VHH binders against Gamma-interferon-responsive lysosomal thiol protein (GILT). Designs and how they scored, part 11

Target 1, 207 residues: Gamma-interferon-responsive lysosomal thiol protein (GILT), of Arabidopsis thaliana (Mouse-ear cress) (q9sv73)
Amino acid sequence: GKSGKVKLNLYYESLCPGCQEFIVDDLGKIFDYDLYTITDLKLFPFGNAELSDNLTVTCQHGEEECKLNALEACALRTWPDQKSQYSFIRCVESDTKGWESCVKNSGREKAINDCYNGDLSRKLILGYATKTKNLKPPHEYVPWVTLNGKPLDDSVQSTDDLVAQICNAYKGKTTLPKVCNSSASMSKSPERKWKLQVSYANKATNY
Below, E stands for the ipSAE of ESMFold2; O stands for the ipSAE of OpenDDE; V2 stands for 0.75 times the mean of E and O plus 0.25 times the DockQ between their complexes.

## First folded at step 4 (VHH)

Design s28 (from c5c with K98T Y99G G103A E106D; framework vhh_5c3l_4; at its last look DockQ between E and O 0.41; V2 from the best seeds 0.00; counts 0 for: pae E 5.5 > 2)
Fold by ESMFold2-Fast, scan of step 4:
Structure s28 (fold): chain B 207 residues (1-207), chain A 120 residues (1-120)
Amino acid sequence: as target 1 above (207 residues)
Amino acid sequence: QVQLQESGGGLVQPGGSLRLSCAASGFTFSDYWMSWVRQAPGKGLEVVSDISEGGSSTYYADSVKGRFTISRDNAKNTLYLQMNSLKPEDTAVYYCATGEDYASWDFDYRGPGTQVTVSS
């Protein structure tokens, strides 16, 4: 396609605090500021999980994380549009213990539950495992963000930094959202540094 | 090498039925999960239904649950979608799809598609 939209890929795991903060606050600004008009969002719910020799999935934050990763994988397959996908994922990541309420209010309860409780969820998670493990360069922590296939620079640690990088990466023909030219809109939100809560690939958290 | 070819689309009135077929070749069909996906005019790609390698597990979008039935015949290397009680909102190009990266609707392989139009 010739959309020219910035391809934003987020590799994450559902119980990582930094991933929750990034999804709820940082990605929230993309939709709040109409940045979604120039952004193609793809979400990869696997993160730092590991595959055993017989392809058993072990999640960094334990079995509950594996279950929520699978739920989110099922939900992402349910909607053709990124706004609906993000809305659901934000609901779950805002209150992971209340995830059942997100499913009940989704309008996709039957499809999500059938997938989640069946063989499809495992098939989807193994696909996300492949996509995540094939990253070049390999991810070092989560949330791991790429713009047009390139990892974010170490200097990108706040919502304002992310917004600026997306604006600068856009090469399509649609006019830039006003936030790309407006410091006033960005200054209304406190600058949070999601990198303070990242989960490193070679470090167990188990909480 | 991998080839998927859909057939069976057409024009049908609301409440009517169609049966889509997908002929598969160039891979061991019985080893792969298969999907039907569709794209309505001006909309994104929607996964309609999924079926496991042996056909024991089937999954449906809520919009088609109870109306559509996915099935496969591994001896004939053929995937099917029985569509009943068709609605105008089912109007779309329907694709047969599969892939190693099954995590999203971003499939490695899709057929050229078959047009389904539901109109009075």
Scores: ipSAE 0.656, ipTM 0.860, lowest interface PAE 1.5, mean pLDDT 87
Fold by OpenDDE, look of step 5:
Structure s28 (fold): chain B 207 residues (1-207), chain A 120 residues (1-120)
Amino acid sequence: as target 1 above (207 residues)
Amino acid sequence: QVQLQESGGGLVQPGGSLRLSCAASGFTFSDYWMSWVRQAPGKGLEVVSDISEGGSSTYYADSVKGRFTISRDNAKNTLYLQMNSLKPEDTAVYYCATGEDYASWDFDYRGPGTQVTVSS
């Protein structure tokens, strides 16, 4: 199982520039640095969307966001492994207008389309809605990242910072990835800090 | 306190039929989507079928579509899987499952499973 791994959750929404950057440029390091061996990564495509009492979902960036969130939810359902899940979602978030090619090249086109066009996508979204809404404390913006159920500290402002936090949080028995032992990369000030292009909760956007 | 218990598995020949049941207790059964998942030897978990709270929506894996039928009786807190035209590749342990994190592949609640073997 996933026992002992660091629990890393990303709460995000499609068409969110900050989310896209994080997913494409930062989150990939979980796999590049072999941190996935000590990290249980879970993605939650819902973000700042609103769920009404009648279970209608309204997305911050409009209907297209809702569609892409649903598509990505279907991807998460389609693949059991976090690498495949991430690869697909990274593909979509790299070029949201070209999402169709991601589906076509996925090798699971039918499964994803059946989920997306059916009632299952809605069920999945409602599930993510519940998980997002039940966060403690509530998310203030997206991308919203939690490590072992706790939001990242404000001091975490780069991929290197995140890597350090993951490495420090791990209490398992498996061998640490090399990146966790590399003091050179972790002790240096990051060359690139995260762009603070977050989408705030309960704030309309014109994207 | 939550309990799921599968039954109805067994050995059948190709082309045969089985009907699985899952008895649920310890939670409000009618408030949850329910799933049948299976694990074949040497393979990972696969979602076979899902059904909504009231049974109005169903989902089937492509591999079982047209052959399997999921249903539920909320009054009896029971989930069913009618399996027709069984194939050797359907051989697996079948589990009844539910959970809040429906897409995580780590189901919150899952029964001990029932073995289904399809062999000539």
Scores: ipSAE 0.054, ipTM 0.539, lowest interface PAE 2.7, mean pLDDT 89
Fold by ESMFold2, look of step 5:
Structure s28 (fold): chain B 207 residues (1-207), chain A 120 residues (1-120)
Amino acid sequence: as target 1 above (207 residues)
Amino acid sequence: QVQLQESGGGLVQPGGSLRLSCAASGFTFSDYWMSWVRQAPGKGLEVVSDISEGGSSTYYADSVKGRFTISRDNAKNTLYLQMNSLKPEDTAVYYCATGEDYASWDFDYRGPGTQVTVSS
């Protein structure tokens, strides 16, 4: 049925530092603030990868990024719920060299390994490639965030800005989380600027 | 016009078996990966199993591995799920699903589903 939840889509790639920070720190606050009760979070691993005419994927941060994107696509398939999906992906993005430990400790090692080591992971990645390439407007960098299908305004530069946008966009019947009704409940810590840590979709000859 | 129609659900005892079928039309069935997806009462969707275009690759959720077998007959445009050793937690509406880009959980097409109930 109709949940009224705000659709928060993250288009990303696994080895972009800004994507890693967003997943680990900013998305973590969504769960810490109980925003998941009003948010439908979807993750789209592909980012600035390129797909050739013969369907070869080339990732911006090399083959290891392609592999980790595929691993995370398998996790998104393996768990039906966003909390479990996020928990696994956060584990990987917190220390990408330790991804095997994340798989072993997940409780779903065999399903994830079957997907990752087989052709399902590639099929999933091609689907995420299509979703990312069909963005309107096209993404310019990652992490690329849409709220109810619309890219965030340039004024949204922090998690606190994003939280406010989610709270304001919610039209459902569930009681708003406490963070939506009180700025005093939020941390006063400075947040990292998303644009300074982004990875751009196109290589400019000058920059 | 993609059309998917599941059948074969019903009421069975724990430990019993059912075979689900999904008749497909309106597209080149053999070009698509297919999935069985289920929704238990009060729960979200779960991808139960996937099968590649030719049937050479199959994948299963841990909860059903060893008990369920996905298969397809591309000459008959039909997807199957053999469900053995059924448990009460397998109670759900089962859907066959596919998509043009086959992204996780964003299936463009699914049937109306067939109810499977496992109880004494």
Scores: ipSAE 0.553, ipTM 0.822, lowest interface PAE 1.8, mean pLDDT 86
ESMFold2 (binder alone), look of step 5: mean pLDDT 82; pTM 0.836
ESMFold2, look of step 6: ipSAE 0.073; ipTM 0.406
ESMFold2 (binder alone), look of step 6: mean pLDDT 83; pTM 0.838
OpenDDE, look of step 6: ipSAE 0.026; ipTM 0.487

Design s29 (framework vhh_5c3l_4)
Fold by ESMFold2-Fast, scan of step 4:
Structure s29 (fold): chain B 207 residues (1-207), chain A 123 residues (1-123)
Amino acid sequence: as target 1 above (207 residues)
Amino acid sequence: QVQLQESGGGLVQPGGSLRLSCAASGFTFSSYWMSWVRQAPGKGLEVVSDISEGGSSTYYADSVKGRFTISRDNAKNTLYLQMNSLKPEDTAVYYCAKDSLEEWLYGSEFDYRGPGTQVTVSS
């Protein structure tokens, strides 16, 4: 069924600097502005990783990225609500070296660790690989964002632009968040740097 | 209203083959990913296979890769699962479902699942 909510899909990889900045700074406005009331957020932690013929996963930023992608995949399955999912992912992406603290403070340590250390995490990553690989048009870099199945317009350079695109895409019957009609509530931040720190597909990127 | 109806299950010996079918109605079949999901006695739901809108992309669980083939006929609103080299551990109720891979990834319940068809692999 059609919810009327804007489907916001983020295709990313955990150690891409642009992905970290997008998740922490830009995507945070979805919840900071209560835009989550008109937005269905879905996160796809695979990014530019590659599959060999025998389905061995190779991550663009090495084995640590594969491990964090798997951790985040486990977290997304542990919480079916987008607020809890985003909260955990934001914690990890704010300090990827301190990810253990995010797990410890999650209240779901056993479930996440059981998933992460077991066969389930690999199955989840292969599922995310399938969803990412099926993108039409194919993603060119990460973070790759789609609204209602379409890539973000090239004009989207800032958080304010993203907020405006979400507000404009909403076709449901609930009252729009006030930020959609109020310049005083809009972020007046400069252009976000994530656009300058994207990780391109088919290019090795180690930082 | 979304309607899904599986068929083609039955009793088969180890090493045998079965072809499952799912007739879909009540939605634009060609616009959605479709899945085969199974549940063995006393076990949870497992996504067996998933196929994109046009059939160009597929997913297979490690347990069935190389033995099962998912396909679809959008002109007939029908989803198929070709099951070869069947093993006793493939014994389960098989369900046709709409968008199940994404729902499974996110821990959601499968809202648009058919009533299922029983597959029993036994000598």
Scores: ipSAE 0.395, ipTM 0.736, lowest interface PAE 1.5, mean pLDDT 84

Design s30 (framework vhh_5c3l_4)
Fold by ESMFold2-Fast, scan of step 4:
Structure s30 (fold): chain B 207 residues (1-207), chain A 121 residues (1-121)
Amino acid sequence: as target 1 above (207 residues)
Amino acid sequence: QVQLQESGGGLVQPGGSLRLSCAASGFTFSSYWMSWVRQAPGKGLEVVSDISEGGSSTYYADSVKGRFTISRDNAKNTLYLQMNSLKPEDTAVYYCAKGDSLGEWLEFDYRGPGTQVTVSS
């Protein structure tokens, strides 16, 4: 079936500050303004990690990032709906040190823990690795966003820009959310830009 | 050509049991993780259970854990789902699936046409 909804893919890594800001603030506006009714959100927790020839994963921000990426992969598999998926991911990304609380309050603690502590988590991460490495063109930094399979234009740097692109890309029959008809700023600050906090590929980070 | 064909669905009363089967062909069955996925009326696809290549690792949705058992017979290229203590909430079309559900929006290389399970008195 063809929904006409805008396919919004986010390629990210859990300890990238720009990814955290994008998920919590920018994607939050999509759910806050009912823009999710015309958007199919997909999250790919792998980012700038690397695979060795023997399939060992090395994450840009170290082993803690690999663990949180795996936790988020397990959570994404646990819920069939994007609203529940996003709610959990937002919880973790809002306070990565408090992730255990997010799991306990999820209503899916057993399934998430079984996945996280078992080989399913590795299987899921290798899948995200494949999806991320097969990007054409290759991603240059994270968060890396595609709309309907096309990388977001470099000029799109604010929540208002992202919202406008989603509204313009919608080809379905559902009435557009009210935010699509507003010319006023929909962001806290129209000059706030997630690209100021991105993690570039091929660069080690200690933060 | 990859083919997956489910069977074993039907109408059953609450508390009853059903065994679903999935016949696989066109790929090396023993080399892939396999899943059972369901779709209830008006709902999205839900992963019910996952099984590793050799069957040593199995995973279940919290809603079915302790009631459903996934298994496979690699010599017969067949995947199974034993469903016990069925509830009205288990009413759905059940699909056999090859490939990774990457969690974002259940992406599978291939799914079968599905088999209907209806739990009603």
Scores: ipSAE 0.373, ipTM 0.716, lowest interface PAE 3.0, mean pLDDT 84

Design s34 (from c5c with Y99T E100P; framework vhh_5c3l_4)
Fold by ESMFold2-Fast, scan of step 4:
Structure s34 (fold): chain B 207 residues (1-207), chain A 120 residues (1-120)
Amino acid sequence: as target 1 above (207 residues)
Amino acid sequence: QVQLQESGGGLVQPGGSLRLSCAASGFTFSDYWMSWVRQAPGKGLEVVSDISEGGSSTYYADSVKGRFTISRDNAKNTLYLQMNSLKPEDTAVYYCAKTPDYGSWEFDYRGPGTQVTVSS
């Protein structure tokens, strides 16, 4: 970006288990630690959904996923800052059946509900559809992450690998976050958690 | 060439009113959702209000609901924001913008802004 911050785009769908784990655990490292100072996060809640010729949206995990994607699109619209946006999305994705409590505790309940129950939510989802479908190269599964417009290397095995790639991609003039100074902690990374539960674009849901 | 030009900002006392206008040109205004967006000193961009192509659907931030009214005149290619019961917290640069198609704060089309200062 203009400030040298690493542009991290996440393309996801709300009921994908791998997307839920990535948002709650992996993105949590960015916001629970000082990485958010060098990261510009953008979230795209559409994932593997499809548009028909009459612009009907069909979601991989059914209509409830379409509804939660629309809710999250509306929520992202109501906050000016990535920290507030992420906080709300993390709340919903931590317990998708309890999403209503996230809305009630948001301080933006009226704006979110008005958007969700009106035609603004459809306008936002169609925009996310356009952004997701215009990805080059096309996404193969979700969560699909790009750093400065480039898909994450398949060598990313853990949250620590993601942290290392963000630290390495930073071209700004400020000092690197403290977490970027640790190298030994990445020597013995756990198995990739989100990769075990990804949703492939070419695979129909069984549920 | 797309142009958006805001006017109507200024200094006003708490409890006062202002009406902002935005003159649009260079695109088919009636085909697009439009927004008013503001930025207070030291803060990020906040969407104040959104309006659909025909003006039938309007949306407001909780902070301004019941005090601000968005409207449009497609025959005149003009967007309006009526601001009543102004508070010091409403002090910001107000921008007219084509509503982004997603939750991005990078607007495809945005005006240069008009300053609103609410001071006692």
Scores: ipSAE 0.385, ipTM 0.733, lowest interface PAE 3.2, mean pLDDT 85

Design s35 (framework vhh_5c3l_4)
Fold by ESMFold2-Fast, scan of step 4:
Structure s35 (fold): chain B 207 residues (1-207), chain A 119 residues (1-119)
Amino acid sequence: as target 1 above (207 residues)
Amino acid sequence: QVQLQESGGGLVQPGGSLRLSCAASGFTFSDYWMSWVRQAPGKGLEVVSDISEGGSSTYYADSVKGRFTISRDNAKNTLYLQMNSLKPEDTAVYYCAKEDYGSWEFDYRGPGTQVTVSS
C-alpha cells in the first residue's frame, strides 16, 4: 500500500557526469534535509546501455561502466534501507576510481563481492535493463527521474526545483520536512544543474 | 496466475533450527531465480538468499552466511531455506519471492511465514 510517500525513481549509468552530479549533490539534499522521510528512492543502474538479441550488455561509457553498474546493482541488493543504499552509491559515484575503498568500508564486502564476481550481478543487471527498456515514455537521456511514475518536467533543472516537486507531490499525513517551507538558509551548496552534463540515449560514447 | 506459499515457520529458542518451504505454481519454476526475503518488525525487506534457476549459484546476506542454506527442487516446484544457529535478530516474517527485476520490489511474493527466535 501507499503511505503517501513520493516514489522517486532514478535511471542512471555510473560513468555519466550528470548522473554523478545528480546522485552526489541533488539526491544528497534528500538525505541531508531528511526528505527521505517522505520519499521512496529507487535506483536503476543501467541507463543508456544496450542489450543485444543474445543478451550481451554494451555500456555507453565502455566496459568500466558495465562493471560499476553491476557493482552498484549488487550493493543495492545487500541493504534493506534506502539511506544505506544511497550512502554506498554516493561513495562510489563521488570517486569511481576509488570504488574498492567504498566496498571495503561498507560492512557488506563479502556479499557484494560474491554477487559482483558471480552470476547474480548479471541477473540483477538484466532486471534493470527490463525496467529501463519498458519506460513509457522511453527515456531520452540520463539521469532520468520519475516522480510517482511520471517523468520530471523539463522545468526541473536544479536541486531546489527537485526538492519543491517532491514536497508538492507528497500526499501523506506525516509532517513535512522543514525544507519544504524553508528559506535559502537551509541550502549551503551552490546550485548545480545536472542537465548541463546529461548523457543522451542517441549519442555515441566519448570513451 | 503466479502463486507462492510459505510454510515451516514457528517459535524456536536461540541456537535452534527451522526449515522453511515454499510451494510455487502458475509459472515455469525452473526458469526463474528465486529468493528468500525477510521483514523484521518495523524494518524494510532484507534479501537473505538468492538461488539460480538450476541451483548452481547461491548467494547469502552476510548476516546469515554460514548459518542458512538455500536449495530448490525443480521437480516439486519447491524452494527451501534451512536455518541453523538461529539468533533473536533472525525474528521476522520470511517471504518466498520471484523477482523479475532488481530494485527491492518483488512482482510476486508469498503471504509469508513468521519466524520468532526467543527464549
Scores: ipSAE 0.423, ipTM 0.748, lowest interface PAE 2.5, mean pLDDT 85

Design s36 (framework vhh_5c3l_4)
Fold by ESMFold2-Fast, scan of step 4:
Structure s36 (fold): chain B 207 residues (1-207), chain A 121 residues (1-121)
Amino acid sequence: as target 1 above (207 residues)
Amino acid sequence: QVQLQESGGGLVQPGGSLRLSCAASGFTFSDYWMSWVRQAPGKGLEVVSDISEGGSSTYYADSVKGRFTISRDNAKNTLYLQMNSLKPEDTAVYYCAKGYEDYGSWEFDYRGPGTQVTVSS
């Protein structure tokens, strides 16, 4: 047969605290424990932003979030490799005020800046708007995660839960990462519940 | 009708060089990102390099950084890949691929028939 890599889609916005924690802590485990060998990660930086009929984008956490979403969209365009994409996005999401250092140290400063300061960044964000707004079922909050096109069950709230779901969804013949053979406790990583930090689509947010 | 035709592949010894070309027709070449992708026997597709519409931005896979150089000539509708210091693990069919319409994802809406590169000791 065919390869059965798990399609992991993350719909997020750059200044949502729950999105930042999910990217840095939960997705970090995927790369730190070789889960990326069985995972096809796609990132959608738009989240709860609104797109008007005249194509004006309004971000839930204001204009700074729109700018940072566009920067991350440009970075995703710059690297087709998910490890490089994740590395850059993790850098920015670990310290959003330090984003310029992430760009400077990326090895792709010119490509990212040319995209960000040009017309391409807007085209990329409009694409992410379309992808996010066409979700079936619609997202209710961010971070919004789908595995193989289906939203995560409400019972999946911790890093350990997410790892288990990815391991269980894998249908290929590649050697499973060691974390897939871990006991239920997975105690070396503290459990966290990102849903306590989510941003709901229909609610005001605080900076 | 979109057409991409690769050329320049062949058999080469480790440490050798090859230059691949891709002739494009049927679309406005200068409006699209272009990529070189490869498939080694028994493996999936790997994007080895890509280049923006105007040539100002490039990407290289870690496996080829410092050894391969991508370039384009928009006046001639031609994409190039200069491959230096070739290794046995570079053995693959190399495909020229037209960029993507799916923003934020590396999706190819067309690729050519490929050219075989074999690096043997």
Scores: ipSAE 0.005, ipTM 0.191, lowest interface PAE 10.5, mean pLDDT 81

Design s37 (framework vhh_8dlx_2)
Fold by ESMFold2-Fast, scan of step 4:
Structure s37 (fold): chain B 207 residues (1-207), chain A 119 residues (1-119)
Amino acid sequence: as target 1 above (207 residues)
Amino acid sequence: EVQLVESGGGVVQPGRSLRLSCAASGFTFSSYWMHWVRQAPGKGLEWIGDISESGSTFYNPSLKSLVTISRDDSTNTLYLQMNSLRAEDTAIYYCAKYEDYGSWEFDYWGKGTLVTVSS
């Protein structure tokens, strides 16, 4: 049978401050609360980048963001399990200038380096571009989070609200993690920290 | 048409070794990472390991000392060598690749080969 696990997709770009806070703080609670047992996490490092007709990628925060997006894509390719993927991505996103230490401590330095310096990194980024651009409805900013294909409501303001949404979306047959019965109810709490630092999709403006 | 054909499965006694093969056709085999995954009866899919275009190998940590993956690009063949087989290694073994490298969902799976570890 199908798992019934909540499909949590995160569409992001590596140098967006809101993406960094969401990855480090909000996603960290999923593993802290054992919510990973009912959650299928997928990470898409492309965000608001643009793809030209000749397949040239232009990143919102410049060339360094393109490089880190490619590094993270290679790391995600290197580990198929969500715990290892998240651990590495959290390391990089916690200190983007210290990314080399994350690679050296990963146990997968050669694989990541071979991917990053070869043709594979470009193939991976083009795949993430396709998945991000095919979002229905289209993303409006990053971090962009979907649960079972549906974007998060504006009412989701806190990490506890995110936890509650994951718990409510679970349709599997296993017992819910204890946090689902002891977490705060969905509330009208202040805007989540990451929402103050989102990167809006680049849309042509006219006056 | 992309095709992957696994072979080499069968009934083996505990403690023995077994080598599985995957014959690939319909794509440029040497240009793709290749994967081995398995599914025990009534269980979910378990990733065993993968091998890069250049031959670098990566394994599930719980299986690293028990398996070796290799490839022969001249014959478009992927191999899985398994040592010290246990009853819990009973499963259907699949050869897999990704077509969309931005996805962690395997596509172009073979039909699988059954390995039964029993006395």
Scores: ipSAE 0.012, ipTM 0.269, lowest interface PAE 8.2, mean pLDDT 82

